# Designs tried in a protein design chat: VH-VL binders against Uncharacterized protein y4mC. Part 4

Target 1, 209 residues: Uncharacterized protein y4mC, of Sinorhizobium fredii (p55562)
Amino acid sequence: EDLSSQQQWPGTPLSRVEALAVLQTLNANLLSNASATLTLDRWCEAHRLAPPGSKIVAKHVQGHDKPANVHIRKLLHVGPNEPIVYRHVRLACGDRILSEADNWYVPARLTAEMNEVLNTTDISFGRAVRSLNFTRTNLTARLLWSPLPEGWDMSAELPVSSSGPLIPPPFLLEHHAVLKLQDGTPFSAVVESYTNNVLDFPAPLLYPQ

## First folded at step 1 (VH-VL)

Design i11 (framework fv_iscalimab)
Fold by ESMFold2-Fast, scan of step 1:
Formats: C-alpha cells, sequence, structure tokens
Structure i11 (fold): chain C 209 residues (1-209), chain A 123 residues (1-123), chain B 112 residues (1-112)
C-alpha cells in the first residue's frame, strides 16, 4: 500500500480495526493499573513514541484553579470546609503530550513530604504518592472517538473503501477515578484525558511481506 | 503546493559562521519533525540534525555536535541551521527534509526534500 | 551507530531488464510494531533525493509499480522489474530506527 506524507493511519477497514484494537488495549492497560504514569511509560516505549529509555515527564499547568464541587467532596468523603488542592498536569513522552489530567486531593491524607514535593516540583501525582500503596476505583471509562461506526461489531457495515485518512480528535479517551488508601479512605479524585498522540505511530502490520 | 526552499548558502572561510534557512509551504509545518541532510561533492548522503514539531527536542550528528544548531520558528514557517566554526569538511549541499511524523523521533520516510543550498568552506 | 551497506555499489543495466540492489544493516531494523524502519531513496543526476519506498515495502505516492521493496530485519532488497532510462541515478537505503539516521553508501545505476 502507498503511504502519503500526511497519513499515519489510512481510512481502510483494516487500519480502522487496528486503531480500535490498539486504543482498547491502552484503555484496558490503564484500567488494570493504579498508576497511569507507569502505564504510559510502557506505552511510550512499546510504540516508540520517543527515543529508547524515555520516561513520562509531568508538567504542572500554572494559573488554573478549579475548586472542588459538591460531587468531588462527596467522592472524597470530606466536609465543605476540608482543604482540597487542585492540580492540572500534562504527561509527556518526549515531545508528545499523551495525557491531560485534573486532580483534586486531600492534603491531610498525604505525608508532609508528599505535599512538599507536589507543591514544589512537576512530579506526576502517582509517582509522588506511590509509597501509599493506594488502590484505584474506576468510576467511568469512555472512548471519546472510534475509528469504526457505532455498532460495527453487530449491525453497522464496515467501511469498504477509504475516502481519506483517520483524523482523530484531540482527545480519544477519558477516565474518572478515585484513589484510595489501603484502609479504603479516598484521597484523590481524577479526570484523565488521553490525547490523539497515543496513536501517533504507523498502523501495525497483520500480514507483513 | 508542498515545497521546501533553502537559502543562506555560499562561500565562507574556515572558522566562520553561516545560517541556513528553509521556508516551508503547502503543509502544516508545525505538525512535523524536520531534518537537515548534507551531501559533499561527489559523495553520499549524511544526516545532520533533527528537530521535533514544537522545537522542544533536537539532535545533531556527532560530526557537527557543538558547532551546528537546528532551530525552527513555527510562526514564520521556517527551519534554520546555525553553523559555527565551519571546517573544509563541512563543504556540501545542505538539504532541508520533512519527516513523516510529528515527533523528533523519525518513524518514516523523508517525504519532501528541498532543492538544496551549497555551502563551500575554503581557505 | 547502525552501519548500512549496499551491494553492488555500481551496476549497468540493459533497458527493459530487471535490477536488484541489496541493503544490509548492522542490527535489526524490525520494530515490535511490525515495521522495518528502512527507506529507499533515488537521486537522479543534478536533482534532490526523492523517496521511493518507506518502511521496507511501501511505495511512495507517484512511484511506478516496477519498483518494489522487500526484506526484514537486517537484509533488504530494492527491485526494479524493468529498468527505464529515467531510473538512472544513485539509490540509497536509510535506517530510521534510531538516532543517528544513517544512509548506505549508495548504488549507482546506469544504462548500457
Amino acid sequence: as target 1 above (209 residues)
Amino acid sequence: QVQLVESGGGVVQPGRSLRLSCAASGFTFSSYGMHWVRQAPGKGLEWVAVISYDGSNKYHADSVKGRFTISRDNSKITLYLQMNSLRTEDTAVYYCAKGYSRSWYYTGAFDIWGQGTLVTVSS
Amino acid sequence: DIVMTQSPLSLTVTPGEPASISCRSSQSLLHSNGYNYLDWYLQKPGQSPQVLISLGSYRASGVPDRFSGSGSGTDFTLKISRVEAEDVGVYYCMQALQTPWTFGPGTKVDIR
């Protein structure tokens, strides 16, 4: 097949199936691990999104303060006056932003060292609180985009001819979750969105020749 | 239409500096990694440098590291190569080339090439 | 650095006859995603290089069917089924698996 300079994923039926399978593999890996950062480290390496040995780098987005609403406070089991810190971070693999996340956490449920690191560095939240041995409760996991039509595996017909390349929107996947201490106490509520850069590699070959 | 046009070449004495420019048109410049490739007269192709789509990552061949610096200005849709401490062995036609992917980590062909600009370093 | 070698370095072909160029890498260019990160370029006399084949076997847009790429890992072949006058030039393979990107020495193809 001919590859053009502007096509990473052609709009063929095979490419669409491959894209969906890859996207759902990422979705499953993210849902089965407590830390998105560690999952993305492996994803970045496996799909060669950056040079060998590259690690996810977090960057705190300054100037964005989004107060916890009543729903977030309820998820965190805190009253209206309990301090909650908001943090917005981007997780990058080399030059690609793979994730943008909103995080609301209860600083009283973290150690003083953890709070200091979170306040003074661009460390990812999962890395900063790793020693809490926390668990993750996934509330929702949504595909924001699909390369195949809704119901493709049941009743909708697969595209039989390509009219152009796949053009994914900026965000492909969104997770809502609560992070809990070993005793079940929630300490963080997160909304994690994953960018189209997670698919920024050539379609895998099923029949290499 | 899709084009890359180099400029800035010429004859220069050893030890001096030159800056090459590459003007892009016909594609979303800010979405792709860009490369410089050179060819000495009568010789083969040698990769020189790469820059990621947003300019945050750069890599240079060992032969030019510390002397040459690749950069880009996405608002001006232009790629640059600053060449310092030029040596006679830097004499070559310098080509600007578009990478297939957004990343500095090239994962496909150099699908668009400029016409090249000749740099002659002579004493 | 990955070292690229080509064989032959020069060949003269009778018009209409096939030509074959070999390219070898010092280490595997096969990525876990199933692609071989090897490209083929043609540089016609006095012109800029142009891409012929990308990722081992995919013809670039506008490249005639008579050109094909094959191989995997460390051994790759570019074939021209029927060489025409406009195919004269120097053919280069290039690995794009890791930095630095490295080219083969080139194979000069001429017509008898």
Scores: ipSAE 0.007, ipTM 0.506, lowest interface PAE 11.2, mean pLDDT 84

Design i12 (framework fv_iscalimab)
Fold by ESMFold2-Fast, scan of step 1:
Structure i12 (fold): chain C 209 residues (1-209), chain A 122 residues (1-122), chain B 112 residues (1-112)
Amino acid sequence: as target 1 above (209 residues)
Amino acid sequence: QVQLVESGGGVVQPGRSLRLSCAASGFTFSSYAMHWVRQAPGKGLEWVAVIWYDGSNKYHADSVKGRFTISRDNSKITLYLQMNSLRTEDTAVYYCAREYLWGSYPYYFDYWGQGTLVTVSS
Amino acid sequence: DIVMTQSPLSLTVTPGEPASISCRSSQSLLHSNGYNYLDWYLQKPGQSPQVLISLGSNRASGVPDRFSGSGSGTDFTLKISRVEAEDVGVYYCMQALQTPYTFGPGTKVDIR
């Protein structure tokens, strides 16, 4: 196939391996860094997803109040009456939404300046709290879609080479994590889903030089 | 100011080789895909080749595939086109051009060099 | 390869009158992201090409309002509402949906 965009990635064996390698590279980068927002800033620039110099912009989704349940409160080491703020945001670079994220945070564990910025602007959470020098504890990380079947590197049957283009679903990755202060105190629990726009660039051409 | 300056053109006999250079200035060269486009005298524009920002990916038009090789040196801020086994039909003004914006959104050549003339004749 | 055609190939316009150039592609240039990967370029006599319109209808920086692009899929139009002397040159459409990129044959615009 001659298609050169993410949503037109060929269904050939090579293209499928390339798509999986790229997707797992993003997965590894997200898991190895404390801030998904900063990882996506770099991903967007590196893979030409938006105009040069574009930064991730958070769009706060109003009307989605999801109170923290008992499990979230336990993850955050807070009692039933401790205030927890819920924030639902879409992270976009340019006109592409790369992530939908649910975030529950303990405002008492942030600075007053951070709380004001989060309440009054569409700043991304990771950018707003960057100065906390937080660490990330990943709880789950899963592919919601794969261009190759499970066991492809073993004995699983592979798709035929003349298959049509890859058709990724709306979401490709889902991560659950807890963000912690330098002393290990948790301050945020996040559920981050990544859209098919993270692959919205031409399939790499492995061309002899 | 973004500027692209081609050099290396000239008169050459069929079967010989030439290397064209395109010196870039006024922007972060290593962040942009670069193209070669040619125009035969009195004719239209014909796309020749592209190279990605880091040199990891290249594509050449079928008319030049196997004879021409696009390359770049990001430390020297220069794009190259190595032209081997030249034919009379390769006679053209060769332009280097910068690809604007990323991935599939938007996609166009925002800056072009002045061009360098390559004449292949006996 | 995607083949691009233009009509007319030559056009002479009285200053101040409108001009219209058509471009057709052998395959749809509409991407799943909603954009048509068709660009318009102008080459003035003795000069390098310059971009006028990108993604079917987006006017490039510094391009006068008298230029507009329209169309979707396989049929596109470049319109100049009032042609001026400085608009003389050859107009090319180009598809950038897939490699190899391909140009139309060009439309030469002259002033009477």
Scores: ipSAE 0.000, ipTM 0.431, lowest interface PAE 17.1, mean pLDDT 83

Design i15 (framework fv_iscalimab)
Fold by ESMFold2-Fast, scan of step 1:
Structure i15 (fold): chain C 209 residues (1-209), chain A 126 residues (1-126), chain B 112 residues (1-112)
Amino acid sequence: as target 1 above (209 residues)
Amino acid sequence: QVQLVESGGGVVQPGRSLRLSCAASGFTFSSYAMHWVRQAPGKGLEWVAVISYDGSNKYHADSVKGRFTISRDNSKITLYLQMNSLRTEDTAVYYCARVGRITIFGVDYYYGMDVWGQGTLVTVSS
Amino acid sequence: DIVMTQSPLSLTVTPGEPASISCRSSQSLLHSNGYNYLDWYLQKPGQSPQVLISLGSNRASGVPDRFSGSGSGTDFTLKISRVEAEDVGVYYCMQALQTPYTFGPGTKVDIR
C-alpha cells in the first residue's frame, strides 16, 4: 500500500497533449493484446514504475460481494435465479496497483476443476479458464478522464490558461468485455479499470534545454 | 405508495405561457430520470422531454424544442415543464413518468417508464 | 428520427384466445450492449399508460406471465397467451434507443 505522491505532470497545453497520447497508447496496447498482465509488465518496465525485474502480481480481493445486476445477467444470457460468482482482483507492479478488475462468471459454464481452483487460489481468471479456448468481445473502451476537452482537435476551444499540475482521478481508463465459449455462449463479464499510477512517471521533456 | 401527481393544466390562449408541475412521493426522486409525455384528444402518445436525475442533461422533442423547457427541483421533489409560445396543436393531456435506469458498467441508459401520473389537461384555444 | 409502425391497428379477441401485436422500427434498436431498446405500454380506457415489457423481452414487475415480448433489431412482437377482459385497451410500442424517443401509433384491443 504505497501512498507516495504521484509524479506531477504540468498543466501546460503540450503536457496535456503528451498525457493524452501516452494514455491512448496504453489503451491501444491493452485492446490489441490478449493479456492485460503482459501489457502491464511491459508498461511497468518501460516507465520504471517499480524496481528493475518487477513483474505484475495478481492480488485477489476477498470479502467483496458485488451481485450481478440485471444488465450483467442479460449479457451472460442467464435468468434471475442462475448462480453467478463475483471476483475482484488487483494487478500490482511492485507496490503500485495499476489495475482493478471486476469479474462476474457463471460457474455452471466452467468445469468443476476450474471452479475449485478459482475458489481456493489467487490464480488469474484467464489462466484458470484457458482450456475453454474462449474468445473476448470488447464492448467498451473509454477514458474516464482526459487532460484535454472533448472536441479539442476540432472546434472546441483549448484551455490556454496557466494552471497547476494535472491531478488525474483514481481511475483513468475502463474496459468492458464479455468472455464467450467457442459456441458463442457467454460465461464471464469483466470490467477492467486502470489507475492513475499508469501515469506515475516524469512527463516527457517539453523543450530541449 | 409510489405516486406522481401533475398540476398546472388549464385553458390558455395561443402565444401564452403555462408551467406544469409534477409532485413525486413514495420514492427517492433524486435517483430517477423523468419524462414528460403528452396525448392529444383521441390521438396516440407523444414523447415531449426527459431530464437526468441531477438535472444536468435535458432533451426535448423537435416539435417543442425552443418553446418548452423541462426542469426539476430535487429539494422540492418536483418536476416542471415550462411551456412558452403555446399553439393549438399543443392541446393534450400531459403525463409525467419516472423512467428506469440501466447502468451498464457505469453508463446510464433510460428505459421503461414504470410509474405515471394521472395527467393534466392543457387546452390551447381562444 | 426513428419511425415506429404497429400492426394491426385494431383487433377484437374472444376471451381466452391468444392475441399478437407486431411493431417495426425504421432502424435497428439493438444496441452494441446486447439490448433492444423497445418498450411496450398499455393504456386502459380512461387510465394513464402502464409499462408491460421493457428492453424487448423483460416483463415489468406485477405484469402477468401471459404477456411476452420477443424480437430483435427492427421486428418485435407482443403476445398475450390468453386475453382477459382486463386486457382491453390501446397497446403502444416505444423506442428508447435515441432521442427523440418515439411511440408507435397504437393497437386497440377489444373483446367480444
Scores: ipSAE 0.006, ipTM 0.445, lowest interface PAE 8.9, mean pLDDT 84

Design m03 (framework fv_masavibart)
Fold by ESMFold2-Fast, scan of step 1:
Structure m03 (fold): chain C 209 residues (1-209), chain A 125 residues (1-125), chain B 110 residues (1-110)
Amino acid sequence: as target 1 above (209 residues)
Amino acid sequence: QVQLVESGGGVVQPGRSLRLSCAASGFTFSTYAMYWVRQAPGKGLEWVAVISYDGSYKYYADSVKGRFTISRDNSKNTLYLQMNSLRTEDTAVYYCAREGRYDILTGYYNAFDIWGQGTLVTVSS
Amino acid sequence: QSALTQPASVSGSPGQSITISCTGTSSDVGAYNYVSWYQQHPGKAPKLMIYEVSNRPSGVSNRFSGSKSGNTASLTISGLQSEDEADYYCSSYTSSSTWVFGGGTKLTVL
């Protein structure tokens, strides 16, 4: 909610490398696991972003009924008349919104129980459908922000040390993916954006040996 | 640079065929639905064909259905429009357009966010 | 030819505000918040000015704003300038999972 409460990371070259390493660790964890919600549960706990035992809660954003376009329908292997349910949610850990996500799913490919809990509770999608033992196919993954310039590992000059803190934008990372049943049938298409709150913890203290 | 470049337009006689191409660069072409949109001289915009990201879904405006075929080659980042049995009323500038779902350079655009410069097709005897 | 209805022309003087309407049905403009507006100068490709009813792409002046009420979307241009003289087209997503264009409006800056 209040970005002024965020822990500041120094703008030094070392801090920038640390921030990129941390962000890429989150990126890799998200890409290698089927459920973003479960990955964020672990991230929140590991970095103490909320009181111990806090779980990700999906808060619905209403008023934005976004129908599936041609691309999404073909991605889901459904015809123009197959019902698709759209959800826009904010994934929160305690008081911090860690993600905003768009989700289009085919309710006929879920159980009646799953559809009921998705319709009547604030359960996250990944948690509600966990028993499907689904797999994730990543379509796109990108950093929306980098603390280091493009080409930094080749020949680009690193930013000089400064007294100013890193000020990441509201969103740092975005993934597009399709969730598939064990037989390969797609049942959900997701667009997941991750907020700067994922870095809202003290910069790691590193020193040379 | 994010760009769409059409080619293949020209003057052709009624009843003949013509193939248009659209070369895409600067974005992941294989994840976007693509449209062909035309504009007759001095007239408005009219979509003529759409193709899904993987080529499995194709849909046509009634005016061209059965005569035009849309296709794509994702390995070459190229969109095509095969135009058969051309009529004088098919005379138009043909634009290649991307249906934005996600643009990695500009963010989300659920619209025709990238357009080519167009290629003129004149069907005349 | 178009499914969406726009006035054929609209005019205004420099510094004034004008509004262009785009009227559809409950299966397009009324159903979805996917209304976009395009500006086209003679001999040029259309340029996206507004997407998703009211959002501006980077580089589009804040003098351009969009809104929607029921089956009618509107584009408002404030502080009219000579370079705003162009054709304007609305477009909407439809229940057929495709797009439809308006007939276009010629804006004349007097």
Scores: ipSAE 0.006, ipTM 0.458, lowest interface PAE 10.0, mean pLDDT 84

Design m04 (framework fv_masavibart)
Fold by ESMFold2-Fast, scan of step 1:
Structure m04 (fold): chain C 209 residues (1-209), chain A 125 residues (1-125), chain B 110 residues (1-110)
Amino acid sequence: as target 1 above (209 residues)
Amino acid sequence: QVQLVESGGGVVQPGRSLRLSCAASGFTFSSYGMYWVRQAPGKGLEWVAVISYDGSNKYYADSVKGRFTISRDNSKNTLYLQMNSLRTEDTAVYYCARDSRWYYDSSGYYPFDYWGQGTLVTVSS
Amino acid sequence: QSALTQPASVSGSPGQSITISCTGTSSDVGGYDYVSWYQQHPGKAPKLMIYDVSKRPSGVSNRFSGSKSGNTASLTISGLQSEDEADYYCSSYTTSSTRVFGGGTKLTVL
C-alpha cells in the first residue's frame, strides 16, 4: 500500500527496456557474488537509496520459525538430527527493505563468534560469515516480473506505449542458493526475494540533455 | 490437506461495519500471503485485498480503498477483513485464498492456489 | 464491464476441444506472463487450473492447456467431459499493482 512517494518509471518502451536492463544487472551481480548483502550494499550506495554511508541491516522477523524440511537437509548434507538454525530476515537500506530472505544454516559449521553475533545483533548473514570466504552455488534464479514479455528480443509482440508509470509488484527477483565453505561443504541454504524498492530511483536518462 | 474456512458473513444495513474471518489449517500460515476475493450473486470474481505473510504489505482494490482493512493474526492462523461503510454493491460471497508461494511475501503476483468455500455478505435495507 | 474480455458462453460436445479467449491490453495480459485460469462449478469455490500462462498445478488434467499471443490469452480444453461444464475465469496482474479478472465464460457440454 501507499506507492505515492516511490519513484515511478514511465511506461514507455524505452523505460521498459531500461527497467529490464537494470533488473538484469542486479540479477547478474547477485548471481556473480557470494554475498547478497555486499551486493546490496553497493546497489544501495550506487543508486542513492539511503543517506551516504548507510549499510544493509538485517531485521530478524520474530515468530516466523520454519523447520528445515527433507529437501533443505539434503541440500545441506546433514542428517535428520543435525541442528539447523532458521532465520527469516529483511535486508534494509535505510528505511527501504530491499530483500526478504529465508536462511537455514548449520551452526556447527560456523565459528562460535559468528553464532554469537547472529544470535545477538541485527547483522546480516553474509556480513557475519564473510571471513569464511564462502562460495555460492545458485540453484534457481528467476524474474517474478518483467516490464517486457518473454522473447521480446525474438519477435514477441511488444506492449504499446503508455504515458502512465510502471507499477512493479512487491517482489521482482527470487533466488535459491546454497552457500559453501572453501572445501565445498555446504553450510547455508537461502531463498532470497528482492523487493520493488531496488528500482526506487529515477529512470536513467539515455538521451543527451 | 490445506483448508480455509471463512466466517462472519450475514445481513447488514448500508453504512454499517462487519468483520470477516478466515481460519487456516494444513499449512504454515505465517509463511504465505493471503487474499480476499469476492463474487456478487450471479456475477464474476473481483479481487478485494492482499496481505503479505507478516502483515507488513497490504494492497486494495480501488472499490474498497479507505473502507476495508485486511489484517492477520499469525498466532491464531487467522486472516481478517474489516469492512466499514458498507454499500449495497458490497453484497457478495467473500472468499479467502492462499498465495501459491510457500516461504516469502509474494503479494500481488502469484496465483491463488487454494480457496475457502466463502461466506455471504448481504448489504440491504 | 470486466477489465479482461471473455466470451459470455462457449459450448462443445463430449470428446471435442474448445478454446476460451481472454483479451486485455499491453498493461496486463500483453505485457506480463502472469495469466491464470480458474474453474468454478455452481455453488463451489474456484479452482486454479492454469498459472503463468501455460503451467498446470499438480492434479490438473493435461486436457487443460494455456497459451498467449499478444494481448490475448487462451484456455484450451481437449477431450471434453461432462465434468468440465463450469464457469471459467481468466486473471492477470496489471501495471497498476492490482489483479484483474475476466467476466467469465460459461462452458456447456452438450
Scores: ipSAE 0.011, ipTM 0.486, lowest interface PAE 9.1, mean pLDDT 83

Design m06 (framework fv_masavibart)
Fold by ESMFold2-Fast, scan of step 1:
Structure m06 (fold): chain C 209 residues (1-209), chain A 124 residues (1-124), chain B 110 residues (1-110)
Amino acid sequence: as target 1 above (209 residues)
Amino acid sequence: QVQLVESGGGVVQPGRSLRLSCAASGFTFSSYAMYWVRQAPGKGLEWVAVISYDGSDKYYADSVKGRFTISRDNSKNTLYLQMNSLRTEDTAVYYCARSYYDYVWGSYRHFDYWGQGTLVTVSS
Amino acid sequence: QSALTQPASVSGSPGQSITISCTGTSSDIGGYNYVSWYQQHPGKAPKLMIYEVSNRPSGVSNRFSGSKSGNTASLTISGLQSEDEADYYCSSYTSSSTYVFGGGTKLTVL
């Protein structure tokens, strides 16, 4: 396994607290904003993961077809025969893939122009449908990895700091959400997984108290 | 510790019925989805059926759909498989297994704990 | 009639590494990050070794690792030991809200 391009965080107690704080900041920002794409635009710029002014680019994964199951159709308030379009997309900031996302949307609830842009370009979903002024209903938010154990703030057994650097797994965070039109009609169900590249910057430098 | 104990297996003739049970202990049974998985002699694993934590959602393999019924009694911490119209190809060790259920996806996750299995032999 | 394709057998020597492949379609392995791997010793129940492509349960050696590329998932066992000799099965969630298993791979430690 080649992790030579990744910035490694120390395995010290302070570094672990910093990593958790950073990860939870991203989690909170994603949960409080309607567009994951816009949140990642700001994240990419703030942490200098790409040159200033870089925007998230959606890279469509070809040959990846994941039909909507009965539960996704229920989330979208559609019957068994309503057309649903599936997109699997990697959201990239420069050469860093920050997210892999599954998106099921109801094309009848978008404009013809939006459908055309989504079918013919690598525009991100959030950008393509921005003018809908949609809202986001978060269903689940799961940390797939934590630098500190559950209950760490309540006397849980803590890791030994001499173990070496932190080695995050490929995915750190997973969100399930439904996007809704201003009248409350759902039009998209998303599953967004966030890669370890969201931590691919030097650990914050903190000075002694 | 998590324990799953299957019972009810045996030798039966084709066309007959059997009811398998799985007694669960060591965890909050009503919080987990439950599976039946079988393995024919000398063959690989085959998923049979799944039931959600509250019993409201059930899925079956095409080979058993319409013949087998999965059910649970959360007050008794017990999972059941009612097997009707048995065929010789249903001969297998039947395992009870536990899983997490993701309600948003309608997806049943991995099989995290398994029982020791109960043998069902369908022969004339 | 296994839905996922695995090699029937693989072999290695103590201390070496081996990889077992599991190939499906875009409706199972390619479509979902819900690939799991199970170890089965003769006469015993299967044991979960890897879940959700690359995660290990507590008590499973870090010599076992999982990955996925397109429609193919892989289980890698490093530092082979005699007790690793067993049958290995992959499994994946499908677009029909069901599960499928691979045909199984017999690992022989020579």
Scores: ipSAE 0.000, ipTM 0.457, lowest interface PAE 13.2, mean pLDDT 84

